# Ledger of designs, part 8: VHH binders against Reelin domain-containing protein 1 (REELD1)

Target 1, 156 residues: Reelin domain-containing protein 1 (REELD1), of Homo sapiens (Human) (a0a1b0gv85r24to179)
Amino acid sequence: FSHGASTVACDDMQPKHIQAQPQHQDSHHITIHTHRTSYAPGDKIPVTVRSSRDFMGFLLQARRVSDHQIAGTFVLIPPHSKLMTCFQEADAVTHSDKSLKRNLSFVWKAPAQPVGDIKFLLSVVQSYFVYWARIESSVVSQQTHSSAHSDDRMEP
Key: E = the ipSAE of ESMFold2; O = the ipSAE of OpenDDE; V2 = 0.75 times the mean of E and O plus 0.25 times the DockQ between their complexes.

## First folded at step 4 (VHH)

Design h13 (from g2 with S31D S56I; framework vhh_7ocj_1; at its last look DockQ between E and O 0.37; V2 from the best seeds 0.00; counts 0 for: pae O 8.0 > 2)
Fold by ESMFold2, look of step 5:
Structure h13 (fold): chain B 156 residues (1-156), chain A 122 residues (1-122)
Amino acid sequence: as target 1 above (156 residues)
Amino acid sequence: QVQLVESGGGLVQAGGSLRLSCAASGFTFSDYAMGWYRQAPGKQRELVAAIYSGGITRYGDFVKGRFTISRGNAKNTVYLQMNSLSVEDTAVYYCAATEYTIWGDTYEYDYWGQGTQVTVSS
């Protein structure tokens, strides 16, 4: 059995093994999907991590585009994962064991107060010796008003 | 029960070589990182080398390419080849084992051998 990421990793999201081999960002086989391009304060956003390769460990956070600070909380997480407190309760998710993982689903909840545009950052440990750090999702922009005025509607 | 048994220590002249072995039993060898530590009189114990099941190694800075750690998973044995020995390498050398942490920042070893003396004379 393996422990999740430690709180020392909250800022840089790096595994703590000196001889692990970081991989080039363009070589990872992982995508972070959100089902929206925008959100309102207080919204719940489904987040799906899909990988074409098995992996053992991960650390997932949502961060403000403006200043890279962690924001919001995770309210649903998959099996073999656990909630983590970096700065506020439940503001990160990490693995809870070394089982091989492939496709993970989460729900993130935006803060009730405006925090601006956000993106998800994911670090993945494929094996003890191979990892990618700070893989990014597309930006999820903050709506400035109700869904009737949202940017996530495509015009014909 | 868990046993780590070191062998291969002894007296050598400066510039010489020794090969240490550590036979492990009582646990699934491939699930553990293995390491060598040393302690000289009046000094604290320090990492010499560590090896993980995927073959990744770590060495203490004082090693400077002189030592090589390896593992024979089929023989449940970890080795330390020590070359270009100097008087400063005189110490008791300990074999150690710990279960992996995938991400954690702690490198604490759960099991320790009894140690084997290495003495380097000038």
Scores: ipSAE 0.089, ipTM 0.437, lowest interface PAE 3.4, mean pLDDT 83
Fold by OpenDDE, look of step 5:
Order: structure tokens, then sequence, then C-alpha cells
Structure h13 (fold): chain B 156 residues (1-156), chain A 122 residues (1-122)
């Protein structure tokens, strides 16, 4: 069975079974790498999560810097993960099992319309009582000149 | 084969107490979250209590401190101590098991017991 995040976690990105406070942001051992510093609408951006410690669960989203709304979709996810629907299909990624994870690679697809600057947010559950919520990536800036790469019109 | 066998149900007067037991077999008990659900006639099944493999517990809003869920690992048993019972607590109580979910508020359980009747009289 896939034991990923529930949609209840979509907003605050916190595990709901844990009553304890999340770990301090400065204490996390996780880094989110965006392989690009800017993007155009429709672009695919590789995103890498690196951790110095194993963890069991995670929730990954992209959010607009301007209003913190979830944006875009994931088109490639690593093993032991599954796509999640928060507001739009595949707009989030979570774990599919409790196997130990450390380094994960994703591909995020930007919306077709301009949505502004983006950050990736990651919540990680290391154990039953140890988690970090809403770890942030660096900002990925929206490019002002959208070169309309018109090419991926899949003809019906 | 996975089996969940409930016991401890019965007739009790309002204000009384019952202790339900669920004996589990056929799976690694320590790796599963266990839960108690109840269903009254004409009502939907609702969560009474759940306990994760790590010992974290969750209770339905109606419990209000009256019930306690616990597990005995050595005996592969989960218990529900119910105190201060009222007529509204009359229902079939079901034991359920699922693999641990890290991000869940909704409990979808993989295995269910047959249920035990709890009747609280005035």
Amino acid sequence: as target 1 above (156 residues)
Amino acid sequence: QVQLVESGGGLVQAGGSLRLSCAASGFTFSDYAMGWYRQAPGKQRELVAAIYSGGITRYGDFVKGRFTISRGNAKNTVYLQMNSLSVEDTAVYYCAATEYTIWGDTYEYDYWGQGTQVTVSS
C-alpha cells in the first residue's frame, strides 16, 4: 500500500499524526537543489533533494513566492514516491512507502502561464517524532521574455 | 492469513465501563497501526481511536478523554478501555489494522475484524 501524505497535509505540509513541534529549520540536514535559477512557462526543471541522513517520508511542492500558492506539476519522480493531488493533479510528490530515503531526483514542470517566482518546499519525516516542515529551496525566477517554444503541441 | 478477533463487548449500563480486546495474527503487529471504529445503526462508521506503531494515539472527537487505546506487543493485542459509557456509544465496534501511514488524517485500514456489539442501556 502507498502510505504517502494525505491531502490534509497539502496546506501546512505537516504530518498529522505527530503532535510534537517540528524541528528547528536551522537543524535540518537537507538541501534542495534546483538545477536552474530561472525558468519560462512550460519549462521542465530538475530538482534534487540531498540529505545527510535517512528519512522515511516526505512531501514536496512548488509554491509561488508572491502568494504561496502551489504551482506546476511533477513529471518525473524517483522510486518509492508517488504523485499527489493537492489543488491540481500531480502538483505534489510524496513517499509511497516507508523505505529509507536519502537522495531524490524530480522533474518539475512549470505552468503554461506565467506564475512568477517559485520556491520548492519540502517536508521530511525522519522518524515518528522527528520531522522538518517546509524546508525551502532557493528562488527560481521567472524569465520575463517567454520564448514561446511552441514545439510540444501534441497533435491529437 | 490475517485475523483480527474482537472481544469484550456486551451490555453495560450508562456510566459503566468496558474493555475491548482485539487479537491480531497473520502479520507483523509492530509494523501496523491499529484502530477501533464503531458503527451505529443508520450511521456511518467512525473512528474511535487509533494507535500508531510508535505509540502515537488519536481519538474521535466524541471520546473526550473517556476512552484509551493501547497495545500489547507481546500478545499482538490492541485494547480499548471505555469509561463513562452512554447510550450514544451503542454500536458495533470494529478492530482495524493498516501499515503505518506518516501523513494520514484519514485512516484507510487494510484489515478489519468482524466486530463486537456494545450496548449501553439507560
Scores: ipSAE 0.017, ipTM 0.284, lowest interface PAE 8.0, mean pLDDT 85
Fold by ESMFold2-Fast, scan of step 4:
Structure h13 (fold): chain B 156 residues (1-156), chain A 122 residues (1-122)
Amino acid sequence: as target 1 above (156 residues)
Amino acid sequence: QVQLVESGGGLVQAGGSLRLSCAASGFTFSDYAMGWYRQAPGKQRELVAAIYSGGITRYGDFVKGRFTISRGNAKNTVYLQMNSLSVEDTAVYYCAATEYTIWGDTYEYDYWGQGTQVTVSS
């Protein structure tokens, strides 16, 4: 819709556009930047979407690497976006209008229970026939290390 | 009160031509993608042609090079020019409309006409 994706897209993260197909994954101009490479239960992780081209629509989720289930919730979202519920409140973010978007900043909150390594998945609609489905971020690992110091990240 | 009204169907000899028209009312025509579908007896309804904003078109594999879809936004009408007709083109032809959205949630068209019969004789 003009005001966002619907729950029909919760699993496949694809718009249902007649006679349109997703663009090749290597052709997008988009990076999902996570400001952390690991997280602990309950952590808040800043996530920034950066695009060199304008787009109108999107759907953002965090997914478990192990089973692809949606994990965590979004606690801060940018203007021209809205929270969406797929299976638990605020577990996805989508566009709220047709405004052109390029750089979007979010804060994702990890569940209290461990869910393992996660990836952020993003689908982006530039126009009705030009969209990318399930663009992946780098993995954000579940932290098992007892120290959160930056030096510790260099050690297995 | 949305209406799609097809016209231009009929009986034609193989190798002949027909032009179908679909007059739309009850919505802002320029905000809608328009399509033509057909259904032969005992067959599934299949895409013939679709036309979107700015004149972007899509065609079914069996009609490429023979059929041309066009739209007249000022007249709220979509057209299907059918050339080099064959007996295999015999079907009821349906006009369909769906709103352009940023994120669609169905592959179904929002509105359908009642259809117009095209019969091609050998």
Scores: ipSAE 0.297, ipTM 0.679, lowest interface PAE 2.1, mean pLDDT 86
ESMFold2 (binder alone), look of step 5: mean pLDDT 81; pTM 0.831

Design h20 (from g2 with D105E; framework vhh_7ocj_1)
Fold by ESMFold2-Fast, scan of step 4:
Structure h20 (fold): chain B 156 residues (1-156), chain A 122 residues (1-122)
Amino acid sequence: as target 1 above (156 residues)
Amino acid sequence: QVQLVESGGGLVQAGGSLRLSCAASGFTFSSYAMGWYRQAPGKQRELVAAIYSGGSTRYGDFVKGRFTISRGNAKNTVYLQMNSLSVEDTAVYYCAATEYTIWGETYEYDYWGQGTQVTVSS
């Protein structure tokens, strides 16, 4: 059977490790890089997680800035990960095994309906007592009038 | 060599009780998290109860208030006390062990027993 976060983690994005507490946000060694700083409905946005240290588990979501609701779906995921459903099919990604991870590449697809500015949120488990919850990316703004990028070509 | 050996399963009438035991060997028992899972025919394996090295416990939704997990570190054994059994509790019960789980949810245990059958008749 598969490993990974369950749907009960969809809201708080925390592992259910009894007697463990999340590490301070300033102590993580992880960045979330988005290919673009803005998106239009239906756009596919490459997202890369980079860590200077190995970790074993994770949960990744995109959340609205205004109300923190989950938005969009994932259409490409790295090895040793799997899609999960929180409220819409494929709206989150989690680990599928205990292999050590450092650099993970994803493609996120924006919803057809406008949802406003978003951030990617990531929780990472290095070990049972060493985890970081809800690491934030930079804001990816919703385009309000026309594409902010003249070269909008994205390859599968 | 790690071994987990379940015992205490059997046939019981609805409303009855059973106590399952899992005897562990081949690792430092006191540092490991121990769990009980069950699988009924045609269903996925699900968490019944877990107990961590410090004694903290977690239970599956359908067994809260009826089942109690405990551990005896001196005997390298984990127990599951099952009270107020119903026909829906009929399943093979598996013992599991790990030093930790990545997310603490499902199937992240490193070692599993062979299972013991529990059958609850009406």
Scores: ipSAE 0.081, ipTM 0.446, lowest interface PAE 3.6, mean pLDDT 83

Design h23 (framework vhh_7ocj_1)
Fold by ESMFold2-Fast, scan of step 4:
Structure h23 (fold): chain B 156 residues (1-156), chain A 121 residues (1-121)
Amino acid sequence: as target 1 above (156 residues)
Amino acid sequence: QVQLVESGGGLVQAGGSLRLSCAASGFTFSSYAMGWYRQAPGKQRELVAAIYSGGSTRYGDFVKGRFTISRGNAKNTVYLQMNSLSVEDTAVYYCAATEYTIWGDYEYDYWGQGTQVTVSS
C-alpha cells in the first residue's frame, strides 16, 4: 500500500505484487550501516539505510541469526515512516507515504533479555515491478563480556 | 466498472510489425502502472513490457530492443509497438493495470481478456 507494508508481509517481507518478482540481491543500490558491531541487552543501536537511488517503500526489521525471529523495537524513526507491529509493538518500521527516500536513520533498542546475534533485514520498493527483498546488514553480535558494567558481586 | 480492452492483434509474417492498443476505463489511468504480458501455449505468463505513471519503462530480456511500450494519458490508452516479429512471439497478449503502489495491490489489479498474436514463418 502507499501508506505502509501490510502485516501479512511480517514473515517473508515481500510486497506480493502480482506478476512482479524480487530483483536479484546483487543489483540493489543499498547499504544498511550499523554504527556498532556488538550490543548489550537494552542498548540503543543507530541504524542508517543509504541508497544511491530513490525508493518509495520499505520494511525494516531486526532478526535473530539463530532462528530468524524478529527481535527488539524501534524507538526513533525518520520522517515519512511509521512504526508497525508484527509480533511485539514497534518491532518493525515501514513507509508512511510515497515520498522519494534515499537516506533513513533509525534507532533500534535491544530487548532486556538476551536474544543472541542479530542482523537487520530490509525490503525496498522502488516501484511496483522493481523491488528488493530481505537485504541483509552485517551481523551485530551480542556481547558475551560486559567490561563497562562488570561487578564483582554479580549473582543470579 | 473497470475495463481493459486490447486490440491490434492478428496474423503476421516473421519480420513484420504489429501495434497493440489497450483502452482503459473506470479508474484514474494517469496514476496507474500499465503492463503487457503474454502467454504462449504450454508456457507460463511472462512480462513483456511495463510503463509506470511517471513514464519510465521496463522490458523483458527476450524483447531484444524490438518492442516499445508507450502511454497516452489523455486517451487512457497504453500501446505496444512490436517490430521484427518472430515465430517465438506467438502468444495471447494481455494488458494489465495496477494502482501505482509500493506494497501490494491484489484487489486493484485489472486484466484485459487478451488479444491473439500469431507469427507465421
Scores: ipSAE 0.018, ipTM 0.342, lowest interface PAE 5.5, mean pLDDT 82

Design h24 (framework vhh_7ocj_1)
Fold by ESMFold2-Fast, scan of step 4:
Structure h24 (fold): chain B 156 residues (1-156), chain A 121 residues (1-121)
Amino acid sequence: as target 1 above (156 residues)
Amino acid sequence: QVQLVESGGGLVQAGGSLRLSCAASGFTFSSYAMGWYRQAPGKQRELVAAIYSGGSTRYGDFVKGRFTISRGNAKNTVYLQMNSLSVEDTAVYYCAAEYTIWGDTYEYDYWGQGTQVTVSS
């Protein structure tokens, strides 16, 4: 829709355009840059989408690597975008209008409970028949808390 | 400036045919989805037919098999061929233009002023 993706796209991240198919993954002109390679529960992770070509629509989510479930929320979003709810409030971001877009900056907030490693998934619509589905970022690993063993080992 | 100008409406007898045209100017026509809507007195505006930039089409259930939408990108014009007209097709028909970017929508960026179609028994 002109004012955002619909919730029917939450699972497969496809625009549902009649008789259209997603473009080949190697043909997109887009990168998803995560400013960190790891995160701790509750952390805020800056995420930047950069494109060498204009696009109009998008859907952005963070997904667990282990089970592909949506994880975390978005706390800062760029102009011409809006938060949407797939399963919990603010767990996805979509376009809010048809303005041409190239560079989009977001801040994703990790849940308080551990969710494991995550990837950002992005679908981008340049026009009705020209779209890319489920463009992946690099993995952002969950930090482990297995730091120093400070406890004395007690012998039986 | 953007303009959509409908033509081809009029009075026809039941079972007859009409061809509506909508001439567009002021935007990159080939990039837009084009649609025809209609509104009868006391009713909400409803989708009759839509044609997307790549040529795929969508029709309202009440007109399938009777109406055909087409577009001429070189002429910046969208057409609606209406066959086997019935009294229930009597309405004002509106041309609309929208740059679709996530499926179909009931909202369009640009609307024409409408053309009256009256079908008598």
Scores: ipSAE 0.023, ipTM 0.333, lowest interface PAE 4.9, mean pLDDT 82

Design h25 (framework vhh_7ocj_1)
Fold by ESMFold2-Fast, scan of step 4:
Structure h25 (fold): chain B 156 residues (1-156), chain A 123 residues (1-123)
Amino acid sequence: as target 1 above (156 residues)
Amino acid sequence: QVQLVESGGGLVQAGGSLRLSCAASGFTFSSYAMGWYRQAPGKQRELVAAIYSGGSTRYGDFVKGRFTISRGNAKNTVYLQMNSLSVEDTAVYYCAATEYTIWGDSTYEYDYWGQGTQVTVSS
């Protein structure tokens, strides 16, 4: 038919081979760095994935904090990766080969209409047997155009 | 040396069935994931079905409910049963193998490929 990317991993962000075991969330050695803490409609946000260990595969999405739905698109991606369509064209990024990776830089573009606060979700496959699902970035807060002063930040 | 040899392709009428086989040699078949991909003229190669070493499967949306992938570890063979064929299923079908898969849906994850077998569905 088409050359469409797989959508089966879009919802749960899990590899589908039986040998893989999900690792405990606290055991990963990976961080997602957003270079901004807030965004406005249409903004381009640099996103860097950094790992202290090599990994072979990944799936990266931006998700709404309120309902976990996919938001925005990716406009720049690193070598050895490819764009995927989960809901809208270019709304996810995955590996294009099984070469070892450590540091990956992306540019995410916010939708023209605000979708609320977002965070980036990353699943990483270190090897055929070892993966981490749904690694989270810090929240990137929606900036309203009205210059509203809001204490929207969570104080843990 | 690794070899993958496809067989079972041919011409079939719409609504008919075909069974493809892929005979593997040169590796420990039971530990490998096996996939079937297809490529129609003017199109990119796309996933039809995959079966992992433990027996779990993945299918492309366009074949769901019509095709079934299976493996015979004792015979070092992977099979694709194709039912309710349509003209849109006309393509070269490729067998693929890899020791490691991540999602099983990317051609880049597969290390070994067969030469392909032609499937032609007439109206």
Scores: ipSAE 0.006, ipTM 0.181, lowest interface PAE 10.5, mean pLDDT 80

Design h26 (framework vhh_7ocj_1)
Fold by ESMFold2-Fast, scan of step 4:
Structure h26 (fold): chain B 156 residues (1-156), chain A 123 residues (1-123)
Amino acid sequence: as target 1 above (156 residues)
Amino acid sequence: QVQLVESGGGLVQAGGSLRLSCAASGFTFSSYAMGWYRQAPGKQRELVAAIYSGGSTRYGDFVKGRFTISRGNAKNTVYLQMNSLSVEDTAVYYCAAGTEYTIWGDTYEYDYWGQGTQVTVSS
């Protein structure tokens, strides 16, 4: 529907546009800024999508690096967006209307159980034939308590 | 007030031709993508052809080489030329309009729909 991505897109993050193909990854004008490079279970991570061009639609998820499974939930979302359920409640965000967008701010919450390193995946729809699929953020590493070990000051 | 008014449907024999027209009013036609969809009894509505504001066209696999979509921006009209018609082309044909920013490619993402025109192809 024009009020958001279909759950059919949850796995491949592709709009089901007839005879449309995704644009080359090198041609998008979009960055996903994660305000943290690491997270601990239960942490809230601000995520900002910035674009130099207007777009109408999007689908945002966090995925495990190891097996590409969806992880975590979204707890704050921008206007003109809505939460959606792919596998667990609020595990994805999509557009709620056709308003033009450029900068979107979200807060993602890590699950209580360890899920390993994650990255954010974003698909963006500028128009029916102009979309970018699976734009990747930098990896956000799960903290491994190695800081406690590296803090040992037993060396002279 | 937005209107899409289809015309040109009717009864034709297999192998014949029809030209459908869709007259649009109430919006800036030249900035909209226009599409033709069809729905046969008991089946889902499916894309027949689409034409974008810049003139690019797309066709459903079942009609490639037989149907041609075109637009006249000065007349606010989109056309579908249907050649080599078969009984399987029997359906209600709907005109649809959507912006360049039509999101996700399902049949209900177009902003405006016409009432439809019946095309019946006899053997």
Scores: ipSAE 0.000, ipTM 0.195, lowest interface PAE 12.0, mean pLDDT 80

Design h31 (from g2 with E99T T101V T106V; framework vhh_7ocj_1)
Fold by ESMFold2-Fast, scan of step 4:
Structure h31 (fold): chain B 156 residues (1-156), chain A 122 residues (1-122)
Amino acid sequence: as target 1 above (156 residues)
Amino acid sequence: QVQLVESGGGLVQAGGSLRLSCAASGFTFSSYAMGWYRQAPGKQRELVAAIYSGGSTRYGDFVKGRFTISRGNAKNTVYLQMNSLSVEDTAVYYCAATTYVIWGDVYEYDYWGQGTQVTVSS
């Protein structure tokens, strides 16, 4: 509980570091790689965070593109991290200790109900004065159910 | 040189209130995040409440609107107002101070007090 982001950060994903300001978005050394560009309800999507520099703290969420609401849950997390609850159990992941981190692999599970296109948001803390807020992944598009006409007219 | 001195602990009946104080010296108090932790017999030390230099706060889920942390920078003191106490709140309460805050959460404290016993009887 003393290790990791608090639920106060669930909405804005900002650390509460007095007199510190987020670093410019262009200056981070971090990528969020989704192994798929689309998902279906209930799918498990591997997500990898890669950094060229060590960092100490993080908060990871999946957000709906349409309204920025948190969506889905995390079912596999790396060592030195822990699940947290913002609105539903396991809907975010944060650090569990102060160990230095560079490469983190997660598995995100899509909700059974349609939530539309999503993107992953990551905030990263390198030190008290050096952090980046809401680093975005590429959009992961929701697959819609195939229309009846596409099945009827498939060509061999 | 650095000192954190807790006071205000003691024996109280369930449903009662206590106010803990932690007087700090030997560092620039206004620049530090201050926290209260507790440790019950056979349990690990757990976060009760924290207050950052700008006044933002964080609470442990088990204190559920019953406790309030505050600070007086002019007096170099942090306070924990404890209301609606239950037997489950019985523990040694520790004051702690740090500049090392990650995400409005403290993962490491630079300084710890000696602790003050709070005992809640039924």
Scores: ipSAE 0.000, ipTM 0.164, lowest interface PAE 12.3, mean pLDDT 79

Design k01 (from d01 with T52Y; framework vhh_nb_b201)
Fold by ESMFold2-Fast, scan of step 4:
Structure k01 (fold): chain B 156 residues (1-156), chain A 122 residues (1-122)
Amino acid sequence: as target 1 above (156 residues)
Amino acid sequence: QVQLQESGGGLVQAGGSLRLSCAASGFTFSSYAMGWYRQAPGKEREFVATIYSGGSTYYADSVKGRFTISRDNAKNTVYLQMNSLKPEDTAVYYCAATEYTIWGDTYEYDYWGQGTQVTVSS
């Protein structure tokens, strides 16, 4: 019986396999699909991980584009996964068993305070000897309003 | 029930050697990863070494080149050979076991022994 990633992996998102080496980014068969290209504070964003091949383990986080700091929390996770805390409760998701996985759906919740543009980062373990670290999604941009536009609308 | 029993600790002079043993029972030893951790007075428990079911090993930087972990699946025993011991190696040494983790993180060890004291005098 397998556990997931621990808080030791929160920064580098790498498994601690002594014989494994990260595979080239070009060779993975995995995509992270964000169902939206932008978010507002407090929004819930569906995120789907899809792979053309089975894998056994993973670690998923959302990171700020500006400083790579972890941002937001996960509010819905698929079976065979579990929430973990890197910095704030439920700010990462990892596998909870060694079952084969291919298609995983999550819901990420943006913080109430603005954190700027974000990307999802994913590390995937296909087997003891084969992993891909820090696979990136497309950028999800923070929606914002110009104060000038708001003021202009309010004025007669 | 699962049991891990450490032995081989004791008092040794700096530069000396000790071999720790951990006898395991209550699980299929050959399929489990085995590890050694240590805890010095007033400090948190720290990783020392691990050996996976396939025989691969991983060591903390502080012990690389001095300590060797090995296993004997026929005897359900894991060993830690400690050479060139330093006073800073003084600690209680704990044996740990976990069925192979997908992530390989030593923090996920789920069974622990009672510990054996190693004291290195200068």
Scores: ipSAE 0.040, ipTM 0.401, lowest interface PAE 5.0, mean pLDDT 82

Design k02 (from d01 with Y32S T52Y T106F; framework vhh_nb_b201)
Fold by ESMFold2-Fast, scan of step 4:
Structure k02 (fold): chain B 156 residues (1-156), chain A 122 residues (1-122)
Amino acid sequence: as target 1 above (156 residues)
Amino acid sequence: QVQLQESGGGLVQAGGSLRLSCAASGFTFSSSAMGWYRQAPGKEREFVATIYSGGSTYYADSVKGRFTISRDNAKNTVYLQMNSLKPEDTAVYYCAATEYTIWGDFYEYDYWGQGTQVTVSS
């Protein structure tokens, strides 16, 4: 196995190669799909990454919209990936080998305490020097009352 | 089992040229980054040049404009063309490889050859 992202990448979600060039944030090749538009504390949210092109590496996190801090944990991850600790145990997922990937399914678990609205952020690497940093999902809103239904808030 | 085998070193007069070759095996060469480092007697190894899987290159300032790194994926070989050689270029030259990795700095080469001696006389 040739690894995954290091904890040095936890904050900026970028590879540390001197000639690595970020590609335009045109994410027409890669999308992050959430099963729900809202969540309650402790909820499990399915998250799927879909790509029209193969990629080798990735780093996936959930971030608070309000302060960009990492939130929640991952409880189900696909083959050829591994859990990573940036701030708290299992709060990120990265690749575990250099096999080519396209579609990846995860389950994210919301914290027991309210953390507000969140987004999933994804960095992907196609080759040693070609990557896309911080591809964003739609916003997943925190529910505000016990009888809440899914709201229409998919984006800020 | 990863192997890197350098060749092409030797004695050359100042102003002359040499071409170093490094034959690689045991990993996916076409997706690797390949580099050259050198070490003069009593000094630490220093970076010379790198070439990435897509063909992008980067050179140390001391060799820029004189040295050219290239690769042949069909032969699993990386080359260093050295022109306008100076006595200060005298060193053991090492081939280095990193597999298809995305994190860390480009100086984190995983594999190293045994080196080939280059001596430049004045």
Scores: ipSAE 0.000, ipTM 0.135, lowest interface PAE 12.1, mean pLDDT 77

Design k03 (framework vhh_7zox_3)
Fold by ESMFold2-Fast, scan of step 4:
Structure k03 (fold): chain B 156 residues (1-156), chain A 122 residues (1-122)
Amino acid sequence: as target 1 above (156 residues)
Amino acid sequence: DVQLVESGGGLVQPGGSLRLSCVASGFTFSSYAMGWVRQAPGKGLEWVSDIYSGGSTGYADSVKGRFAISRDNAKNTLYLQMNRLKPEDTAVYYCAATEYTIWGDTYEFDYAGQGTQVTVSS
C-alpha cells in the first residue's frame, strides 16, 4: 500500500501484484552500503541505500546467512519510512508514504546473542509493474577474538 | 467507472516512428503515476516507461534514448513517442495507472487499458 508493506510480505519480501513479475537483478540501479564489513553483538551498524532512480516503496530486513532468518533491529530510520514487526519488534523498515526516495540512511543494531554472518535484503517498488525483490548487500561477518582483518587497532 | 483508452498503434517499418496516446477517465489523473507496459506474443508483461505525478521519468534499458514519455494533465492524456523502432518492439502496448497500491498485499486488479498493437516489420 501507499503507507507501507504489510506483514504478508515478511517472508518473501514481494508485493502481491497481478500480472507483474520482479525485474531482473541486473537491471536495478540500487546499492546497499554497509559502513562496516564486520560486527560484534550489540553493535550499531550504519546502512545506506543509494539509488540513481526515484522509487516509492521498499522493505528492508537483515537476514542470517546460515538459515535466512531475520536478525537484529533498526534503531534509526529516514524520513518517510516506518518500523515494522515481522517476528521481533522493529526487525524491518518500510515506506510510510508515496514520496519519491533515492538515498536512505538507517542504523541496524545487532542482537546481544550471536547470530552469525548477515546480509541486508531490500525490495524496491518503483511502480505497480516495476519492482525488484530481495536485492542483497555484501556479507557483514560476525567478529571473533582471533580476527586477523579487524580494524579495531588503536589510532595515533 | 475507470477507463484507459490507448490509440496510435499500427504497422511501421524498422527505423520508423509512432506516437501512442492514452486517454484516462474516472479518476484524478494528475495524482497518479502513469506508465506503458508491453506484451510480445507468447511473452510476459515488460515495463517500458513511466512518469510520476511530478514529471520524473523512467525507461527500460531496451528503449532508452529512443522513446519519450510525457503527460498532459489538463487533457488526462499520457503519451509515448517511439522513434527508431525495431522488430523487437513488436507488442501490444498497455497504458497503466498506479493509484494508492504501491505495495499490494492481496492480488487485485490495477488499472490498465485494452492495449494498442504495434507491429514493426519490413
Scores: ipSAE 0.022, ipTM 0.398, lowest interface PAE 6.5, mean pLDDT 81

